# Ledger of designs, part 14: VH-VL binders against Coenzyme F420H(2) oxidase (fprA)

Target 1, 148 residues: Coenzyme F420H(2) oxidase (fprA), of Methanobrevibacter arboriphilus (b1a7s3r263to410)
Amino acid sequence: VTIVYDTMHYSTQKMAHEIAEGIMAEGYDVEMFFLHEDERSEIVKSILDSKAIAIGAPTINDEPYPSIGDLMYYLKGLRFERTGIKRKAVTFGSMGGKGGTPASLGKDLGEYGFDVVDTCEVYYVPDEEENKACFKLGQKLVEEAKKI
Below, E stands for the ipSAE of ESMFold2; O stands for the ipSAE of ESMFold2 at other seeds; V2 stands for 0.75 times the mean of E and O plus 0.25 times the DockQ between their complexes.

## First folded at step 5 (VH-VL; framework fv_ponezumab)

Design R5a (from R5 with light chain D33Y R59L; at its last look DockQ between E and O 0.84; V2 from the best seeds 0.00; counts 0 for: pae O 4.1 > 2)
Fold by ESMFold2 at other seeds, look of step 5:
Structure R5a (fold): chain C 148 residues (1-148), chain A 117 residues (1-117), chain B 112 residues (1-112)
Amino acid sequence: as target 1 above (148 residues)
Amino acid sequence: QVQLVQSGAEVKKPGASVKVSCKASGYTFTHYYIHWVRQAPGQGLEWMGRINPSSGSTKYAPRLQDRVTMTRDTSTSTVYMELSSLRSEDTAVYYCARYYGSGFDYWGQGTTVTVSS
Amino acid sequence: DVVMTQSPLSLPVTLGQPASISCKSSQSLVYSYGNTYLNWFQQRPGQSPRRLIYKVSNLDSGVPDRFSGSGSGTDFTLKISRVEAEDVGVYYCMQGTHFPYTFGQGTRLEIK
């Protein structure tokens, strides 16, 4: 399972970690990518080798974080609906206003050929209940991926 | 309790290689990048590179790219940095550091590598 | 490579007085709409570096509030409102916006 994120105040990174813990609790390996640190080509290769992905970014001024946009544009061009596998996906993120980044990312991923099974959005920093929700989101992603 | 524990001091001759280990504990090893930074005696800090322990992917400072190799073993939560073709100017304290947020929140204790004839 | 220039390089300070260290980058350190990956580290004699401040102005856990960071773009400042004996050491700024990551030359803070 491939997790890709960018973050503003650690919030999205904390969510990514909790999702990863949920996946690992089910016995599956995770490759995690922080967009600032990792090359796009490595990220895309990991996604192509995965049945399940999680993509997250914070919302700033009611927009997705810009660094995710480059990755999403690249994924659009790969035409995943033509690969013969409808990969499972979740989206996640933090917000400080209206929010909507996870839903927007999910809509785009659906158009690109992914089956988006759930989203998770948090106001500013995840609390204990939201951490548990992210953990369970990781478990759900694996559960859905097993159905392929 | 986050800890990064490095291997002991090394004395090497020019042309040799050194491999320094950095064992992580107190957190999920694969969640955080590990970077390496060195400090020559009486000098400032120099970034050497980093490894993504979840994927094994690496990125190295261009000045060291041909001589540095970083690897990891997820079963022991350990990162390794190997520097080959050692020169006297490679004499330094070598640190591993955990990346969180915008920089390095935890550092290893340092490993002194001395390159001397 | 982004050049990080600190001033002063040597900073003798009277105990209890304020101290200020400047750090200037050769390129803007702004990433991803407002994330500025500028860090400050303290290295006490014989010890590993310790992060004091991340993203310009955020204090790390356990760092006394007499430390503060400010700045934007290419110009950054670390301030200590009241220097204590334990503050002796070398202070480094570091940028993490552009690869390779680079550090300032260091500022040695000493009690005069």
Scores: ipSAE 0.327, ipTM 0.790, lowest interface PAE 4.1, mean pLDDT 85
Fold by ESMFold2, look of step 5:
Structure R5a (fold): chain C 148 residues (1-148), chain A 117 residues (1-117), chain B 112 residues (1-112)
Amino acid sequence: as target 1 above (148 residues)
Amino acid sequence: QVQLVQSGAEVKKPGASVKVSCKASGYTFTHYYIHWVRQAPGQGLEWMGRINPSSGSTKYAPRLQDRVTMTRDTSTSTVYMELSSLRSEDTAVYYCARYYGSGFDYWGQGTTVTVSS
Amino acid sequence: DVVMTQSPLSLPVTLGQPASISCKSSQSLVYSYGNTYLNWFQQRPGQSPRRLIYKVSNLDSGVPDRFSGSGSGTDFTLKISRVEAEDVGVYYCMQGTHFPYTFGQGTRLEIK
């Protein structure tokens, strides 16, 4: 399973870690990518080899995830709907205002050929219950991916 | 508690290779990038590169990319940095460091590598 | 490569007095979402470096509040409001915005 994230105040990174722990608790390997640190080609290679992905970005002042946008544009061009594999996906992120980034990402991924099984959005920093929800989101992603 | 424990000091001849280990404990090894930084005697710090332990993906400083290789072993929570074709200017203390919070929150104790005839 | 220039390189300070270290980059360090990956490290004599400040102004856990960071774009400052004996060492700025990551030359802080 491939997790890709960008973050502003590390809230999205904390969510990514909890999602990864949920996946690993189910006995699956995770490859995690921080967009600032990793090359797009390595991220895309990992996605192509995965049955499930998680993509996260913060919501900031109605700005639609500029670094994530570059990745999303690239994924659009790969035409995943043509592969015959309906990869499972979740989206996640933190919000400081009106929110909606996870839902917007989910809509786009659906159009690109992914089966978006859930989204998770938290206000600012995830609390203990929201961390548990992220853990369960990772477990749910694996459960859905097993249906392929 | 987070710890990065490095292998012991090494003395090498020019042209040889050195492999320094960095064993991580106290956290989920695959969640955090590990970077390598070196410091020649009496000099400042030089970034060498980093490894993503979850994927094994690496990125190296261009100056060193032909001579440095970083690997990891997830079963032992250990990263390795290998520097080949050693020169006297490679004499330095080599540090591994964990990446978190946009920088390095934990550092290994350092490994002194001496390259001399 | 982004060149990081620190000044002064040597900083003798009287105990209890303030200290200020400048770090200037050859390129803007602003990245996505307004993140500026400018960090400050302290290296005490005989020890590994220790992070003090991340993202310009955020104090790392366990760092005394007499340390502060400021700046934007290409011009950054580390301040110590009241220097203590334990502050002796070399201070480095580092940029993590552009590949490859680069450090300033270091500023050696000593007690007069």
Scores: ipSAE 0.367, ipTM 0.806, lowest interface PAE 3.9, mean pLDDT 85
ESMFold2 (binder alone), look of step 5: mean pLDDT 93; pTM 0.944

Design U4a (from U4 with light chain D33Y; at its last look DockQ between E and O 0.65; V2 from the best seeds 0.00; counts 0 for: pae E 6.0 > 2)
Fold by ESMFold2 at other seeds, look of step 5:
Structure U4a (fold): chain C 148 residues (1-148), chain A 121 residues (1-121), chain B 112 residues (1-112)
Amino acid sequence: as target 1 above (148 residues)
Amino acid sequence: QVQLVQSGAEVKKPGASVKVSCKASGYTFTHYYIHWVRQAPGQGLEWMGRINPSSGSTKYAPRLQDRVTMTRDTSTSTVYMELSSLRSEDTAVYYCARLGYYYDSSGFDYWGQGTTVTVSS
Amino acid sequence: DVVMTQSPLSLPVTLGQPASISCKSSQSLVYSYGNTYLNWFQQRPGQSPRRLIYKVSNRDSGVPDRFSGSGSGTDFTLKISRVEAEDVGVYYCMQGTHFPYTFGQGTRLEIK
């Protein structure tokens, strides 16, 4: 499973970590990528080798495609609908205003050939219950990926 | 309690290789990047590269990329930095440092104690 | 490579007086969401570097209020409002926006 995220505050990173813990609790390895630190080619290779992905970004100025827009455009061009597998996906993020980035990312991933099974969005910093929800989201992603 | 504990000092001859270890504890090892920074005697800090312990992917400073290799062992929560074809100018203290994610910082929030590598003929 | 230029390189200061260290980058350090990955580190004699400030102006945990960071784009400043004896050491700025990460040359702060 591949987790890709960008963040402007600890919140999205914390969500990514909790999702990863949920995946690992199911006995699966996870590859995590922070867009600032990792090369796009390595991220895309990991996605192509995976049956499931999680993509996260915070909302800034109510924009649905923040700094991960370049990755999303690249994924669009790869035409995942032409592969023999409809890969599973979740989207996640934090917001400080209107929100909606996880839903918008999910809609786009669906158009790119992914089966978006859930989304998770929190206001500012995830509380204890929201951390648990992110953990369960990771577990759910694995459950859905096993169906492939 | 986050800790990065490095292997002990090394003395090497020119042309040899050195492999420095950095054992992480107190956090989920695969969630944080580990970088390597060195400091020659009386000199400033030089970034050498980093490893993503989740994937094993690496990125190296261009000046060193033909001689440096970074690896990790997730079962022991340990990263390794190997520098080959050693020269006297590689004499330095080598640090591992964790890339901090608190408040989306890209700075090194925890540092190892340093490993002195001396290259002398 | 992004060149980080610190000034001054040597900074003798009288106890209790302010100190200011400049760091200039050869390129903008602004990344996504307006994040500017400019960090300041302190290295006391015989010790590993310690992070003081991250993302220009955010003080790390346990760093005294007398340390502050400011700046934007390519020009950054670390200020110590009242220098204490424990502040002796070398201060480095570092940029983490562009690979490879690069450090300033260091500023040695000494008490007169």
Scores: ipSAE 0.204, ipTM 0.753, lowest interface PAE 5.2, mean pLDDT 84
Fold by ESMFold2, look of step 5:
Structure U4a (fold): chain C 148 residues (1-148), chain A 121 residues (1-121), chain B 112 residues (1-112)
Amino acid sequence: as target 1 above (148 residues)
Amino acid sequence: QVQLVQSGAEVKKPGASVKVSCKASGYTFTHYYIHWVRQAPGQGLEWMGRINPSSGSTKYAPRLQDRVTMTRDTSTSTVYMELSSLRSEDTAVYYCARLGYYYDSSGFDYWGQGTTVTVSS
Amino acid sequence: DVVMTQSPLSLPVTLGQPASISCKSSQSLVYSYGNTYLNWFQQRPGQSPRRLIYKVSNRDSGVPDRFSGSGSGTDFTLKISRVEAEDVGVYYCMQGTHFPYTFGQGTRLEIK
């Protein structure tokens, strides 16, 4: 399973870690990528090798995901709907005001051929219950991926 | 408790290679990037590169990229840095360090104790 | 590569007095979402470096509140409100916004 995230504050990274713990609790390996640190070609390779992905970014201003836009454009061009495998996806992120980034990313991934099984957005920093929800989101992603 | 424990000091001849280990404990190894930084005697700090322990992907400082290789072994929670074609200018203390991105959750970046590598003819 | 320039390089300070260290970058350190990856490290004599400040102004756990960081864009400052004997060492700024990551040349803080 491949997790890709960008972050304005540590909140989205914290969500990514909780999702990863949920996936690993189900016995699956996770490759995690922080968009600032990792090369996009390595991220795409990991996605191509995965049946399930999680993509997260915070909401800023009126633009939900400027840093991952190049990645999303690249994924559009790969035409995942052609593969006969309906890869599972979740989207996640934090907001400080107007939200919507997880939903927007989910819409785009759906158009690119992914089965977006859920989204998760939190206000500011995830509290204890929201951390638990992120953990369960990871478990749900694995559960859905097994149905392929 | 987070710890980064490095392998012991090395003395090498010019043209040889050195491989320094950094064993991590006290946290989920694959969640945090490991960087390598070196410091020549009496000099400042130089960033060498980093590895993503979950994927194994690396980025290296451009002036070292032809000579440095970083790897990891997830089964032992250990990162390795290998520097080849050693020169006297490579005499330094080599540190591994973990990047913590969380406010309040990291407390601070954790550094290894350092590994002295001496390149001497 | 982004050049990080510290000033002064040598900083003798009277015990109990304030100290201030400047760090200037050759490029803006503002990254996506407004994150500015400017860090400050302290290296006491004979020890590994230790992070004091991350993302310009956030103090690491266990760092005394007499240390503070400020700045934006390309200009950054580390301040010590009242220098204590344990503060002796070399202070480095580091940027993590642009690859490769780069350090300033260091500021040696000494008690007069």
Scores: ipSAE 0.106, ipTM 0.709, lowest interface PAE 6.0, mean pLDDT 82
ESMFold2 (binder alone), look of step 5: mean pLDDT 90; pTM 0.918

## First folded at step 7 (VH-VL; framework fv_ponezumab)

Design Q6a (from Q6 with heavy chain G103Y S104G; at its last look DockQ between E and O 0.84; V2 from the best seeds 0.00; counts 0 for: pae E 3.4 > 2)
Fold by ESMFold2 at other seeds, look of step 7:
Structure Q6a (fold): chain C 148 residues (1-148), chain A 118 residues (1-118), chain B 112 residues (1-112)
Amino acid sequence: as target 1 above (148 residues)
Amino acid sequence: QVQLVQSGAEVKKPGASVKVSCKASGYTFTHYYIHWVRQAPGQGLEWMGRINPSSGSTKYAPRLQDRVTMTRDTSTSTVYMELSSLRSEDTAVYYCARFGYYYGFDYWGQGTTVTVSS
Amino acid sequence: DVVMTQSPLSLPVTLGQPASISCKSSQSLVYSDGNTYLNWFQQRPGQSPRRLIYKVSNRDSGVPDRFSGSGSGTDFTLKISRVEAEDVGVYYCMQGTHFPYTFGQGTRLEIK
């Protein structure tokens, strides 16, 4: 499973870690990528080798974070709908206003050929219940990926 | 408690190689990048490179990229830094550091002294 | 590479007096996410570095409130309001915005 994220502060990173813990609790490996540190080519390679992905970004002024947009446009060009499997996906993120970035990313991923099974969005910093929800989201992603 | 524990001091001759280990504990190893920074005696800090432990992907400082290799072993939560073709100017304390929240080094290893001499 | 320039390089200070260290970068440290990844580290004699300040002005856990950071863009400052004996050491600024990451040359703080 491949997790890709970016963040204005630690909130989206914390969500990514909780999702990863949920996946690992089910016995599966996770490759995690942070857009500030990792090259797009390595991220895309990991996605191509995965049956399930999680993509996260915070909302900036109620719009998607620009750096994740670069990755999304690249994925659009790869035409995942033409592969031999329909990969599962979740989206996640934090918000400081109206939100909606996870839903927007999910819609785009659906158009690119992914089966988006759920989203998770929190206000500012995830609390204990929201951390548990992210953990369960990771478990759900694996559960859905097994149906491929 | 987060800890980064490095291997012991080494003395090497010019032209040899050294491999320093950094064992992580107290957190999920694959969640955080590990960087390497060195410090020659009486001098400042030089960034050497980093590794993504989940994927094994690396980036190296351009002036060292011909001689440095970083690897990891997820089963032992350990990162390795190998520096080849050693010169006397490579004499330094070598640190591993965790790239934590807020894009900075929040935990550092104790350092490994590498001495290159004839 | 982004050049980080610290001033002064040597800072003898009378115990109990304030100290100020300047750090200037050759490029803006504002990242595309709007954050500025400028950090300050302290290295006491014989020890590994310790992070004091992250993102320009945020004190790390367990760092005394006499340490403060400020600045923007390319110009940054670390201040110690009242220097204590335990503050002896070398202080480094570091930028994490641009690859490769780079450190200032260090400021050695000593008690007169």
Scores: ipSAE 0.392, ipTM 0.781, lowest interface PAE 3.2, mean pLDDT 85
Fold by ESMFold2, look of step 7:
Order: structure tokens, then C-alpha cells, then sequence
Structure Q6a (fold): chain C 148 residues (1-148), chain A 118 residues (1-118), chain B 112 residues (1-112)
């Protein structure tokens, strides 16, 4: 399973870690990528080798972050609907205002050929219940991926 | 409690290689990048490179790229840094550091002294 | 490589007085996500480095409020409002915006 995130705050990173813990609790390995540190080509290679992905980004001034936008554009061009695998996906993120980035990313991934299982968005920093929800989201993603 | 424990001091001859280990504990090893930074005697800090423990992907400082190799073992939560073709200029304390929240090194190993002489 | 230049390199200070350390980069440190990845580290005698400030002005956990960071673009400052005995050590700025990551030369803070 491949988790990709970008963040303005540590909140989205914390959500990514909780999702990863949920996946690992089900006995599966996770490759995690932070867009600031990792090269896009390595991320795309991991996605191509995976049956399930999680993509996270916060919302800032109703603008997508440039690096996540670059990744999404690249994924659009790869035409995943032509690979013969309906990969499972979730989207997640934190917000400080209107939000909506996870839903927008989910819509785009669906158009790119992914089966978007769920979307999770929290206000600022996830509380304990929201952390548990992210953990369960990871478990759900694995459960759905097993159906492939 | 997050802890990074490095292997002990080493003395090497010019032309040899050294491999320093950094064992992580107190957190999920694959969630955080490990970077290596060295400090020559009486000098400042030099970034050497980093490894993504979840994928094994590496990125090295260009001036060291031909001589440095970083690997990890997820089963032991350990990162390794190997520096080959050692020169006297490589005498330094070598640190591993966790790339944590807010894009910086939140935890550091105790340092490993590597001395290259004679 | 981005060159990080600190001044002064040696900073003797009387206890209780302010200290100021400058760090200048050879290129803008603003990253494509709008953040500026300029960090400050403290290395006390005989210890590993410790992060003080991240993203120009944010204090790390457990860092006293007498430490503050400021600046933008290529020009950054670390200030200590009232130097205490425990502040003795070497201070480094570091940029994480451009590959490869680079440090300043260090500023040795000593008490007169």
C-alpha cells in the first residue's frame, strides 16, 4: 500500500501515520512518501505496484498545493483505467476553513480509474476519536483491496 | 521514548571503508526519514544524505554520492551508512538524525567518531 | 549548493544581555509550497545538535520563549532576549528548501 501526502501542518502527517498504522495492523506493509522529500517518479512507481493508495493534502486559501497538483496531473496522464486493475483509494486531509480538498481529490482519482472507498477530513488537528477513525480507514482500505 | 543508538568509534586507514549503524526505537521506524550529518573536528555540520526507511529510497549530497551508500533493515529498525575510499578529510563525528514533524531533525543519535589516519 | 553565511562566528555575551545571530542564504529559501525551510540548531558542549527553530520563526517543543527567529527570503536572524548560562554552545542555521541541504558555519556563543 502506498501513502502519499503533502502538508502545511503536522496534522496531515499525523493522519497519514494513523492510516498507515491501521494498514500495518492488518499485516500489510506501507510505503510512505512525503512530497517535499521524495521524487515524483519513485512515488508513481510505488502506486503502479500497489492495489491501494491513500492521498492526503490540506486545503489553503481554496488553492491546491502545487506539488500535489503536479502529482494529480501526472496520474491523470497515466490513464489508470487502462491498466486492468481497479485500484482502491482513500483521500484525507486537514482544514482550517472551508475544506473540501479530500473530496476534490477523490473525485479526480475516480475519474483517473481508482475506486475511491472513503474520504476523511478533520479540522486543524485530529483528536483521539479522529485518530481512531484514520486507523480504521487504513483497515477499511486493506479490506476493500483484498476484494480485487 | 524515541532513541537513535549508533555503533561505536572506528579507526580506519586511508582507502578503506567504514559502515556505521543507527538503531531506532520508540516509534514506527518506517514513518520517518533518517538523515546523516557529519562534523569534522573543530568544524561545522555537513549534510550527507538521507534514506526513506519505508521504501529504501536514498538521496545523497552530490560531493559524496560516489562514495556513500545508505541502507536499512526494517526487521531490526536499523539504518546503515557506508563511506568508501576513506581519506584523512573524512575524520569526523557521524550523526544519524530523524526527519520529524515540521521538516527538521527532531532526534539525533549520539554520534560515531571515525578517525582516518596513517 | 546554497551557501549559508552566519555572522558573527564568535559571540561573547554578558549573562542576561541579548544576543543576535545573522544567517544569509545565497538563494531564496521559499519552497514551491510557500514555506521557508530555514531551521536553527543549538549544539551544547559535548552534545548532539538540538533543533530550536523551524520554518524561520516557530519554536520547537521545550525551547524557551527567549529564543526567537525572524527573516524572509535570504536574510534570517536568531535572537536570544536574555542569555542564560545554559545557552553556551554553537548555533547553526540550516536550509531544507534546496537540494542538497546545507548548514551555516556555526556561531559560538560564550559568556564573558
Amino acid sequence: as target 1 above (148 residues)
Amino acid sequence: QVQLVQSGAEVKKPGASVKVSCKASGYTFTHYYIHWVRQAPGQGLEWMGRINPSSGSTKYAPRLQDRVTMTRDTSTSTVYMELSSLRSEDTAVYYCARFGYYYGFDYWGQGTTVTVSS
Amino acid sequence: DVVMTQSPLSLPVTLGQPASISCKSSQSLVYSDGNTYLNWFQQRPGQSPRRLIYKVSNRDSGVPDRFSGSGSGTDFTLKISRVEAEDVGVYYCMQGTHFPYTFGQGTRLEIK
Scores: ipSAE 0.392, ipTM 0.794, lowest interface PAE 3.4, mean pLDDT 85
ESMFold2 (binder alone), look of step 7: mean pLDDT 92; pTM 0.926

Design Q6b (from Q6 with heavy chain G100Y; at its last look DockQ between E and O 0.81; V2 from the best seeds 0.00; counts 0 for: pae O 3.7 > 2)
Fold by ESMFold2, look of step 7:
Structure Q6b (fold): chain C 148 residues (1-148), chain A 118 residues (1-118), chain B 112 residues (1-112)
Amino acid sequence: as target 1 above (148 residues)
Amino acid sequence: QVQLVQSGAEVKKPGASVKVSCKASGYTFTHYYIHWVRQAPGQGLEWMGRINPSSGSTKYAPRLQDRVTMTRDTSTSTVYMELSSLRSEDTAVYYCARFYYYGSFDYWGQGTTVTVSS
Amino acid sequence: DVVMTQSPLSLPVTLGQPASISCKSSQSLVYSDGNTYLNWFQQRPGQSPRRLIYKVSNRDSGVPDRFSGSGSGTDFTLKISRVEAEDVGVYYCMQGTHFPYTFGQGTRLEIK
């Protein structure tokens, strides 16, 4: 499973870590990418090798971070709907005002050929219950991916 | 408790290679990048490169990229840095450091002294 | 490479008095995500570096309130409101915005 995220506060990173823990608890390996540090080509290669992905970003002034937008545009051009595999996806993120990034990413991924099984968005910093929800989101992603 | 424990001091001849290990504990190894930074005697800090432990992907400082290799073993939570074709100016203390928590190095290893002398 | 210039390089200070260290970068450290990846590290005598301040002004866990960071763009400052004996060491600024990551030359803080 491939997890890709961007963050401006560590909230989205914490969510990514909890999702990863949920995936690993089900016995699956995770490749995790922070867009500031990793090259887009390596991220896309990992996605192509995966049956499931999780993509997360915070919302900034009702706009996503540029790097996640660039990745999404690249994924659109690859036309995953034509690969014959209906990859599973979740989206996640934190918000400081009006949210909506996980939902908009999910809509885009659906158009690109992914089966978006859930989204998760938290205000500011995830609390204990929201951390558990992210963990369960990772477990759900694996459960859905096994159906492929 | 987050810890990064490095291998012991090395004495090497010019032209040899050195491989320094950095064993992580107290956190999920694959969640954080490991960077390597060195410090020549009496000098400041020089960033050498980093590895993404989840993927094995690496990025090296351009000045060193032809001589440095970083690898990891997820089963032992250990990162390795190998520097080849050693020269006397490679004499330094080599640190591993955990990266990305707030975009910087929040935990450092104890350092590994590498001495290159004929 | 982004050059990080610290001043002063040597900073003798009387105990209990304030200290200030400047760090200037050759390029803006504001990243496309809106964050400024300017960090401060303390290296006490005989020890590994330790993170003191991250993202300009955030103190790391266990760092006393007498340490503060400020600045923007290319100009940054670390302040110690009242220097104590345990503050002796070398202080480094570091930028994580541009590849490759770079450090300042260090400022040696000494008690007069």
Scores: ipSAE 0.402, ipTM 0.802, lowest interface PAE 3.3, mean pLDDT 85
Fold by ESMFold2 at other seeds, look of step 7:
Structure Q6b (fold): chain C 148 residues (1-148), chain A 118 residues (1-118), chain B 112 residues (1-112)
Amino acid sequence: as target 1 above (148 residues)
Amino acid sequence: QVQLVQSGAEVKKPGASVKVSCKASGYTFTHYYIHWVRQAPGQGLEWMGRINPSSGSTKYAPRLQDRVTMTRDTSTSTVYMELSSLRSEDTAVYYCARFYYYGSFDYWGQGTTVTVSS
Amino acid sequence: DVVMTQSPLSLPVTLGQPASISCKSSQSLVYSDGNTYLNWFQQRPGQSPRRLIYKVSNRDSGVPDRFSGSGSGTDFTLKISRVEAEDVGVYYCMQGTHFPYTFGQGTRLEIK
């Protein structure tokens, strides 16, 4: 499973880590990518090798971070809808205002050929219940991916 | 608590290789990148490269990329940095550092002194 | 490579007086995500470096509020409002915006 994220004040990072812990608790490996550090080509390679992905970004001024937009545009061009397999996806993120980045990313991924099984958005920093929800989201993603 | 513990000091001849280990504890090893930085005696810091422990992917300073290799073992939460074809100017303290908290190094290993002498 | 230039390289200071260290980069450090990845580290004698400030002005946990960072683009400053004996050491700026990451030469702070 491939997790890709960008973050502002470690909130989205915390969510990504909890999702990863949920996946690992089910016995599966996770490859984690922070968009600042990792090359797009390595991220895309990991996505192509995965049956399930999680993509997260915070919302700033009610818009996604530009680095996520670049990745999403590249995924659009790969035309995943033309393969015989419909990869599972979740989207997640933190917000400090209007929000909506996870839903927007989910809509785009659906149009690119992914089966978006859930989204998760928190206000600022996830509390303990929201951390548990992210953990369970990771477990759900694995459960859905096993159906492929 | 978060801790990075490096292997002990090494003395090497020119042309040899050295492999320094960095064992992480107190956090989920695969969640954070590990970078390597070295410091020649009486000099400043030089970034050498980094490894993404979850994927194993690496990125090296161009100046060193033909001599440096970084690997990791997720089962032991350990990162390795190997520098080959050693020269006297490679004499330095080598640090591993945890990266990512807001794009910077938040925890550092204790350092490993590598001395290259004829 | 982005060149990071610190000044002064040697900074003797009287206890209780302010100190200021300049760091200038050869290129803008604003990344495509809008963040500026300019960081400050302290290395006390005989110790590993320690992060003080990240992303220009954010103090790391446990760093006294007498340390502050400022600047933008290519010009950055670390200030210590009242120098204490424990502040002795070498201070480095580091940029994480451009590959490869690079450090300034270091500024040795000493008490007069």
Scores: ipSAE 0.352, ipTM 0.793, lowest interface PAE 3.7, mean pLDDT 86
ESMFold2 (binder alone), look of step 7: mean pLDDT 92; pTM 0.930

